# VH-VL binders against Putative carboxymethylenebutenolidase: the designs that were tried, part 17

Target 1, 246 residues: Putative carboxymethylenebutenolidase, of Synechocystis sp. (p73163)
Amino acid sequence: MTVDIKTTLVTIPNQNLQIAGYLAEPVAVGQYPVVIVIQEIFGVNSHIRDVTERVAKEGYVAIAPAIYQRQAPGFEEGYTPEGIEAGRKLKDQTSSAEILSDLEATIAYAQTLPNVKPEEVGLIGFCFGGWIVYLGASLPTVKATASFYGAGIPHWAPGTAEPPITYTDKIQGTLYAFFGLEDTSIPMADTEQIEQALTKYQVNHKIFRYPGADHGFFCDQRASYNAEAAADAWQKVKQLFQTELK
Below, E stands for the ipSAE of ESMFold2; O stands for the ipSAE of OpenDDE; V2 stands for 0.75 times the mean of E and O plus 0.25 times the DockQ between their complexes.

## First folded at step 19 (VH-VL; framework fv_reozalimab_arm2)

Design w6 (from t2 with heavy chain N59K; at its last look DockQ between E and O 0.83; V2 from the best seeds 0.00; counts 0 for: pae E 2.3 > 2)
Fold by ESMFold2, look of step 19:
Structure w6 (fold): chain C 246 residues (1-246), chain A 123 residues (1-123), chain B 110 residues (1-110)
Amino acid sequence: as target 1 above (246 residues)
Amino acid sequence: QVQLVQSGAEVKKPGSSVKVSCKASGGTFSNYYINWVRQAPGQGLEWMGGIIPIFGTAKYAQKFQGRVTITADKSTSTAYMELSSLRSEDTAVYYCARDKTDFWSGYSGMDVWGQGTTVTVSS
Amino acid sequence: QSVLTQPPSASGTPGQRVTISCSGSSSNIGSDTVNWYQQLPGTAPKLLIYDNNQRPSGVPDRFSGSKSGTSASLAISGLQSEDEADYYCAAWDDSLSGYVFGGGIKLTVL
């Protein structure tokens, strides 16, 4: 039911910056929507590459840009204590303006590919990436966004930037947000604030809250994996992209 | 209010192993760095290692690499430290301690400590 | 062996101000925050100072911390008899990828 894919390491230009990217695309001749896959705090690691491939196998051109290209080129970690500390520090060094610029550059790069449908852009991201794709949903070209366990959407941003919730009035596409009810990095009150903002600004949205699921429940390479929640969330992601990306 | 309750004191023979438990109650556990620190009689504090339960991979101080296993069970909010090949110099009080903030916010020091577990290793 | 160096002891009289030091390196104190722990006899350590100079709830403001370069200091003003304890500095060490404690300093209140 899934399609054959090929993978390529690419370079995404953004003015003076050359952003490393992981590209996965169907082998069969065709025109496919693009989905940008956004890393956790650990760089584009084996988990994010696997998700990028999973998206491509559903009939999309999937690309994962290195969010940390300015801070630490080539940064990639697993889920060790060392990796957690390093990734957390890099997250705090990022800039919302640079993240948005790099997302726009990634979209522009994807549009140069011969097998990409123009104007059909989706986002999916996890943890810090869930935060990033909520912010990125404000970009006018984004049609569909899947935000997984994004901490700090109502109240945190690097530096003096406004948190992503303040951009909710600019979201034109459909947004699905996924949370684990045991995730103490994202209190229930935060998920309620997000839902209230999406409702207030008339954003097409759904919020999925999973009993028994903790932060990182989608990642099958670490202790917080929750197979039932991950399987349900994946089905919702497929429906979202099938409905919104033509 | 978070509390850490450790398993009771143990007396062990050289060459055996000990497994100490640390149960969290009244608060959050899985997103926090859970540390193990020991203190031999009349000596200072010595970090042994730690774990963040949602990730499941432990870090060990080099001195204990190969003899210590640190694990966590998120469903019971319990961390474990197992020390093998015990020697008399392993006689100490063993503490578990939770960092003040979760992994997203970073380390801010160990603000919640268990009561300590005395392990005595003697022939 | 302790990665962070503290003098082995210090003393003072009630009401006095006492400053105790902690010396490290660029891989720990020089690049990461410093915490201080108080340990009263027969008890678990207690977090006294975090993030270089912040006090947890319940710690009086007569305790203060500071950091300069690769060194840190804990100051205690208005010394009281119950302050007689062991004091440990601690920090994350990037080279070791782990926590390090000072050797501890025994504070005696005369």
Scores: ipSAE 0.500, ipTM 0.798, lowest interface PAE 2.3, mean pLDDT 92
Fold by OpenDDE, look of step 19:
Structure w6 (fold): chain C 246 residues (1-246), chain A 123 residues (1-123), chain B 110 residues (1-110)
Amino acid sequence: as target 1 above (246 residues)
Amino acid sequence: QVQLVQSGAEVKKPGSSVKVSCKASGGTFSNYYINWVRQAPGQGLEWMGGIIPIFGTAKYAQKFQGRVTITADKSTSTAYMELSSLRSEDTAVYYCARDKTDFWSGYSGMDVWGQGTTVTVSS
Amino acid sequence: QSVLTQPPSASGTPGQRVTISCSGSSSNIGSDTVNWYQQLPGTAPKLLIYDNNQRPSGVPDRFSGSKSGTSASLAISGLQSEDEADYYCAAWDDSLSGYVFGGGIKLTVL
């Protein structure tokens, strides 16, 4: 059952930075867990806003911060060649430290909202955001993480930082990871390495691998959309958040 | 070895449309930019547009905007280029070509080319 | 009318070193990598150089590329008869959001 929601644009303070955010909330008065929704390389675009609203409709406060606020305020692109080029370049200009700082600032902001249960924090991210939320899962406040086709988790980070997999021992919450088996940008070996790390450090986790699904299979605004895989993954996300945050 | 195989030669009347296919084999298809380039007789190479199949949104050169449609079918690893309102000046060899690197790495040039499709437009 | 500018023709004798120039602007060569294509008569183009100076597998090391500012150059050392072909420079243009080609240069081996 879904709930009525409202949406607003907010400003998330992070020291001297003002991070734009898209906030979706249940209309009914109450105390709700909060879920941070992390974008792909295309900014907080219509897909990310849609997901944020879908999360809220399940009875959560959902907020999507502009991860590219430092590099390109107001950045929003579609799934075009030029959008890909622009988004990729911006991704390479980020840093793990700044990303973590922005996550912490977003969480802190959310925790000040009157309708939020401050102790119940979840993450969900897609593509670059899948990478980000795996990294973010290491934050002590995070109880549940849904990582969608996060590429490079075992071996990539911007600059000189260590890849997110090196932070696995810090994860205290539950982590679900979703991969498409046709995704050539995330080889099976990477997914196995992630699973091994999570197992090694006794992180509560589930890995979902979808045959026939490609990179971005959850996004219904591009050709790689796989309705069946997306539907199943969404059910798993709801189960995760229900179990860990409610 | 990655190969691109194009459809056969076409002879068309002015005002008609032509659709050329480009099938990939021996390698990955979905994550790479598939380009269309044409070459009129005795002339140079001209970029028409391209598509990354997993995204499905094509980009076109301004010259062909509104007259060209580029699509891709991931299930068959086939890209298509349709050019409408044909005129004599569209007589050329049309090539499909795949970028060397996937979309994560940028646009680094076309390392695999189709054999070309001759399109002749005449009254 | 090509966005990138190349001389229309060049020539050399076997064993000679020849250089082919390509000039562009800040929105293409100035901001993106240059690639070079060789087109033998009656054949599809072949990637000869990518990322300004990198050779694909199978391309002899006598082919070299360089870029400076808004210009690029292809050098062919030890010119051979089989090098007679058309050569095109290309780059991604940020302002056009697409690839642009030079007009091509016909290289004759005398």
Scores: ipSAE 0.808, ipTM 0.906, lowest interface PAE 0.6, mean pLDDT 96
ESMFold2 (binder alone), look of step 19: mean pLDDT 90; pTM 0.931

## First folded at step 20 (VH-VL; framework fv_reozalimab_arm2)

Design x1 (from w2 with heavy chain Y104F; at its last look DockQ between E and O 0.88; V2 from the best seeds 0.00; counts 0 for: pae E 3.6 > 2)
Fold by OpenDDE, look of step 20:
Structure x1 (fold): chain C 246 residues (1-246), chain A 123 residues (1-123), chain B 110 residues (1-110)
Amino acid sequence: as target 1 above (246 residues)
Amino acid sequence: QVQLVQSGAEVKKPGSSVKVSCKASGGTFSNYYINWVRQAPGQGLEWMGGIIPIFGTANYAQKFQGRVTITADKSTSTAYMELSSLRSEDTAVYYCARDKTDFFSGYSGMDVWGQGTTVTVSS
Amino acid sequence: QSVLTQPPSASGTPGQRVTISCSGSSSNIGSDTVNWYQQLPGTAPKLLIYDNNQRPSGVPDRFSGSKSGTSASLAISGLQSEDEADYYCAAWDDSLSGYVFGGGIKLTVL
């Protein structure tokens, strides 16, 4: 059962940086868990806004911060070759430290909202955002994480930072990871390495691997959309957040 | 290794359209940028546009905007280039070419080329 | 006419070192990596250099690439008769949102 929501543009303070955010909230008065929605390489675009709203409709306060605020304020692209190039270049200009700082700032901001349960924080991210939320899962405030086709988690980070998998021992919450088996950008070996790390450090987790699904299978705005996989994944996300945050 | 095989030569009248196919085999197709490049007789290479199949949205050189349509069928690992309103100046060899790295790694150049498709536009 | 500028022709004798230039702008060579293509007569282009200075497998080390600012250069050392071909530089152009080519240079081995 979905609830009525409202959306607003907000400004998330992070020291001297003002991070643009897309906030979706239930209209009904109450206290809600908060979910941070993390973008792909394309900024907080229509897909990310849609997901943010979908999360809110499930009875959460959902907020999507502009991850590229430092590099390109207001950045938003579609799923085009030129958009990919632009977004990829910006991704390469990020840093793990800055990303974590922005996540913390976003969480802190959300915790000041009157309708938020400050101790109930979840993350959901897609592609680059899937990578980000895995990293973010290491934050002590995070109770639940949904990582969608996060590439490079075992072996990539911008600059000279360590990849997110090295932070696995710090994860205290539950983590769901979603992968398409047709996704050649994320080898099976990577997903196995992630699973092994999560197991090794006794992190509560589930790994979902969808046959026939490619990279970006959750996004209904591009050719790789897989309705069945997306629908199932969404149910799993709802289950995760229900169990861990409510 | 990856191979791109294009459709055969075409002879077209001015004002008509041509659709060239490019089938990939022996490697990954969907997450690579597939380019279309043409070369008129005795002229240089001219980039027309491209597509990343898993995204399904193409981009085009401004010169061809509105007249060219690039598509891809992931299930058959085939890219298509359709050029409409043909004119004599469109007489050229048309190549499809795949980028060396996937779109996650950036556009690093085209390391696999089709054999080319000759399109002749004449009255 | 081409976005990237190349001399139309170059020549050298066997064993000679020849250099082919490619000039662009801040929106292409200045911001993106340069790749080079060799095209033998009657054949499709072949990737010769990528990422400014990297050689694909099978490309002899006689071929080298460099980039500085908004210009790039292809050097061929120990020139051989089989090197006679057309050579094109290329780069992604951020302003045009696509690849751009040089006009190509015809290299003759005398």
Scores: ipSAE 0.830, ipTM 0.913, lowest interface PAE 0.6, mean pLDDT 96
Fold by ESMFold2, look of step 20:
Structure x1 (fold): chain C 246 residues (1-246), chain A 123 residues (1-123), chain B 110 residues (1-110)
Amino acid sequence: as target 1 above (246 residues)
Amino acid sequence: QVQLVQSGAEVKKPGSSVKVSCKASGGTFSNYYINWVRQAPGQGLEWMGGIIPIFGTANYAQKFQGRVTITADKSTSTAYMELSSLRSEDTAVYYCARDKTDFFSGYSGMDVWGQGTTVTVSS
Amino acid sequence: QSVLTQPPSASGTPGQRVTISCSGSSSNIGSDTVNWYQQLPGTAPKLLIYDNNQRPSGVPDRFSGSKSGTSASLAISGLQSEDEADYYCAAWDDSLSGYVFGGGIKLTVL
């Protein structure tokens, strides 16, 4: 069952920064949990806007902040080799501290909306966004996190920052991670290291590994789209948010 | 470990097309930039275009836009380059080459090359 | 004319150091990394230097690369007879949205 939604372009203040955001929310009067949707390397593009709308259609207020606001305001690319290189360069220019600050600002903004339950916060993110939401799961207000094919969670961060796996002890909510078994940018050993860390720190979690699925299997605008894996993963996301966001 | 094996030599008439294959084995294929580079007799290297198979989109050097099509088949780990409206100056060795790192890490140079495919356009 | 400019030839004697130049622009060498390729007669090119100055596994340390501004250099120390080959510089060009090669330089070992 899906609901009618409306969409709005918003501005999310963070000190002197004005972060562009894509907001999707149910039309019906009510109080809804909020889900923050985090981009791939390509900005808040048509795929991320579509996911934001899909989340809202399930009965949530969904918001996608522009992660690259500091580096390239208005950046949006598709899946061409040029767009991939441009997005990758921007990813390398990000800062983990600034990403966490911008996530906190996005949560704070959403919590001021009259139709949002202020204590019910979820995250979902893809590729680079999967990496970001694992990091963001460490924020104390986050109750549910869906991390899709986040490369480098155990061993990479921009600059000199610690990789997101080192924040695992701060995760208080439930985390679902989704990986394709054919995704060589995320070796099996990395997914096992993530699972071991989540288990060690007693984080409520599930790891889903999809035979035949490659990096980007959820995105229906890429050749890597895997309809069976995407459909199953979406059902698991719905279960996660229904269980953890009241 | 990864190896690129190309299809065999071709002799073609002007105005026809050629499709060269490049099969990857012993390593990953789908998230790497797969390039096509040609070399006419006695000439230097010339980049034609490339593709990252998991995205399914290609880019092309301006000189070849409209005549070249680059595709990939993930199920067989094979890239293809098709050059149409062949002319005598298209006589060359055509190479496929994989970039050293995957798309997430960036473009670092072509570390694995196919053996080359000689295409001769009859005059 | 190639987008990246190299002299057409260079020469040296065994044991000497030779430097091979490559000149580009702000849209390629000035903003992106430089790669170098060695091509022996009758063979496919071989990656010699990536990311300006890094050697792939198996490339001898007598090969080194550098760049400054919009120019790059490949240096070969302790020149050996097997170093006689064609050498190409290459880079991604942001304005052309693709790879560009130099015209190549034939190195002769005397």
Scores: ipSAE 0.401, ipTM 0.770, lowest interface PAE 3.6, mean pLDDT 92
ESMFold2 (binder alone), look of step 20: mean pLDDT 92; pTM 0.946

Design x2 (from w2 with heavy chain K100R S105T; at its last look DockQ between E and O 0.72; V2 from the best seeds 0.00; counts 0 for: pae E 3.1 > 2)
Fold by ESMFold2, look of step 20:
Structure x2 (fold): chain C 246 residues (1-246), chain A 123 residues (1-123), chain B 110 residues (1-110)
Amino acid sequence: as target 1 above (246 residues)
Amino acid sequence: QVQLVQSGAEVKKPGSSVKVSCKASGGTFSNYYINWVRQAPGQGLEWMGGIIPIFGTANYAQKFQGRVTITADKSTSTAYMELSSLRSEDTAVYYCARDRTDFYTGYSGMDVWGQGTTVTVSS
Amino acid sequence: QSVLTQPPSASGTPGQRVTISCSGSSSNIGSDTVNWYQQLPGTAPKLLIYDNNQRPSGVPDRFSGSKSGTSASLAISGLQSEDEADYYCAAWDDSLSGYVFGGGIKLTVL
């Protein structure tokens, strides 16, 4: 049911910056939509590489750019307290404008690949990456977005930037957002604000709220992993991409 | 209002171990850094280690590395600290404490403290 | 010796301004924020100052914190008898990957 894939470490140019990327793509000859996979606060680590491969196995060219390339080239951490603090500090040093520019550069890079369908772009991201892909959904080329447990979408951005919720009127694609009901870093009110904004601006969307699931419920390398919620959310992601990316 | 309630006082013999529990009420537990701090009679505060329950990993002060194990049970909102190979100098009050903010917002001072658990290592 | 250094004691009279010092290094105070704790006899510590100079709800304005380089200070203006306590500075230390406390300073009023 899944396809054979190959993986490659690539370099994504963006002006003076050379962004490290993890590329996974079907081996079979064809034209595939692209899905950009966005890291948590820990860099493109083993979990994000695994998700990138899982997306590719569903028939997509999947690419995970290193969001921290400007701040800390080669940064990759596991889920230790010291890695958590380092990753959190790097998150606070990012720029919304640079993140959007790097997403655009990643899309442009993917479109140079011979096996990529033009204008068939999806996003998926987790934690900080859930925040990033909500923001990135505002890019006109993005047709499908899966945002997992993105904290601060209604009220946080680095520096003086506006939070991602203020970009909701620019979203032209379909957006699925996934939240755990036990996730105290994302109050119910925040998820309701997101839903209200998506409804107000007539964005095609669905919000999935999982009883018993906490922050990071999709990551099978954490104590918060919730197998039932993760399996259901994955089925919803597959449906989203199958419907919206042709 | 978040509250931390610790298990009761214990008297232990040298060479044994002790496991102290710290139960959170008020629901803001799994995303926060949960610290363990001890204080020997007449002495200052000493950080032992901490854990963020949703990740399931802990770090430890080097002094206690190899003797202390910190764990959390997210389903019961309870953290545990186990100290092994007890000596008389381990006689102290042991506190759990939660950071003011969750891990994603940042680490900033411990604003919620348990009542403390007195551990006496005698003989 | 403690990673963060505090004098062992200080004293003042009611109404005075006293300053309590804390000295660290580039791996702690120089790189991260400083917190201050007050501990009354027989009680758990209480967070007094966070993020160098911020007061939690319920802490009076007469308590203030500051940081310069690798050193930090807690100032108490209008000293009151109830301020008699032990005071600890603390910070995250990047090289140790954990929190560190000062040795504590006993403040005597009068």
Scores: ipSAE 0.411, ipTM 0.747, lowest interface PAE 3.1, mean pLDDT 92
Fold by OpenDDE, look of step 20:
Structure x2 (fold): chain C 246 residues (1-246), chain A 123 residues (1-123), chain B 110 residues (1-110)
Amino acid sequence: as target 1 above (246 residues)
Amino acid sequence: QVQLVQSGAEVKKPGSSVKVSCKASGGTFSNYYINWVRQAPGQGLEWMGGIIPIFGTANYAQKFQGRVTITADKSTSTAYMELSSLRSEDTAVYYCARDRTDFYTGYSGMDVWGQGTTVTVSS
Amino acid sequence: QSVLTQPPSASGTPGQRVTISCSGSSSNIGSDTVNWYQQLPGTAPKLLIYDNNQRPSGVPDRFSGSKSGTSASLAISGLQSEDEADYYCAAWDDSLSGYVFGGGIKLTVL
């Protein structure tokens, strides 16, 4: 039961920065929860746009901000060694503070849209975006978060910042995390540490671990795509957003 | 510790193709960049290309574009380098080398090398 | 011929400090970290320095690396006979979308 959507390019103001955004909205007049879709290291590419549209088709206003706006406006890469290198370098040039600022700016922008329920905010992110939305889940406006194979959540942050796991006690919404058990970039120990932190601070959460799935298993444009895991994960995401945002 | 073991020496005729294998053991494979580097007799190191197995996509030095094919089999933790249209100048030791960090980590460098495969091209 | 430029040879006596240079451009050394490799005669290269100045485990602290602008340098203090080898600098090149090596330098311990 999907809905018709429309897509537009938007500009998200953040002080002196104008963040490019990909906006997908239901066509029908109404009030919808908003979901912020956060990219991998490859920019707001066709996969991220596709996910943004998929989210919108479920009856949400979905928006994907360019996380690399400061470093490389218009950055978009494919899943190649070259793209990986470029995207990784840009990732390392980000900062937690700037990322959070951009998330807040994106949320604030979305809240000004006439068809948005401003108090119903969700996050979904992939890879680096999975890391980002875990961090973003600490924002008081966020009610639901879907983090896909976010690497480094327990132990990594750009610069001298603390890793996202240190913000777990600030999470007020519900958080779903999705991991592939074949994903060697995210050791089981990391997923366990995340689960322990979420439990410790009594965050409503579910951790989904998919046997046979590798890093990036949700992306149907990657060789690591796992249709079964992706399909299940998508159902879980829909359930999360339905429960927490509608 | 991680080890890369390459296939044995090859003797080829000009115009033929050679396919060298590189099997990884003792560590992770799929999310690491596997490089191919060759060294002609008495010459320096020359990067040919590489692949990240989990993505299945390779990149190549322009010099070898269209003549080299790099692939990987995740199930066997093996990378391959096939060089076609061989010429005498392709006589060299060919190395596979794994990057020291996974594709997501910001540091590079090849910290594990295969033992090398000697390819001799002669008529 | 090589994208990165190294002198072809260097020499030193035991105990001496030797410096090996590596020159590149804005698209490689200027934008990416430099790695150094040691290749002993008849062996595969070995990572000696990564990220401009970091040593892998097992590499003595008498080896050090530095980078400035589009140039890098490998310094070997307390030179030993076992240091006689070829040394290569390397970096990722953004314009070529791949790794590039220096031409290599043969270090002789006299």
Scores: ipSAE 0.711, ipTM 0.874, lowest interface PAE 0.9, mean pLDDT 96
ESMFold2 (binder alone), look of step 20: mean pLDDT 91; pTM 0.941

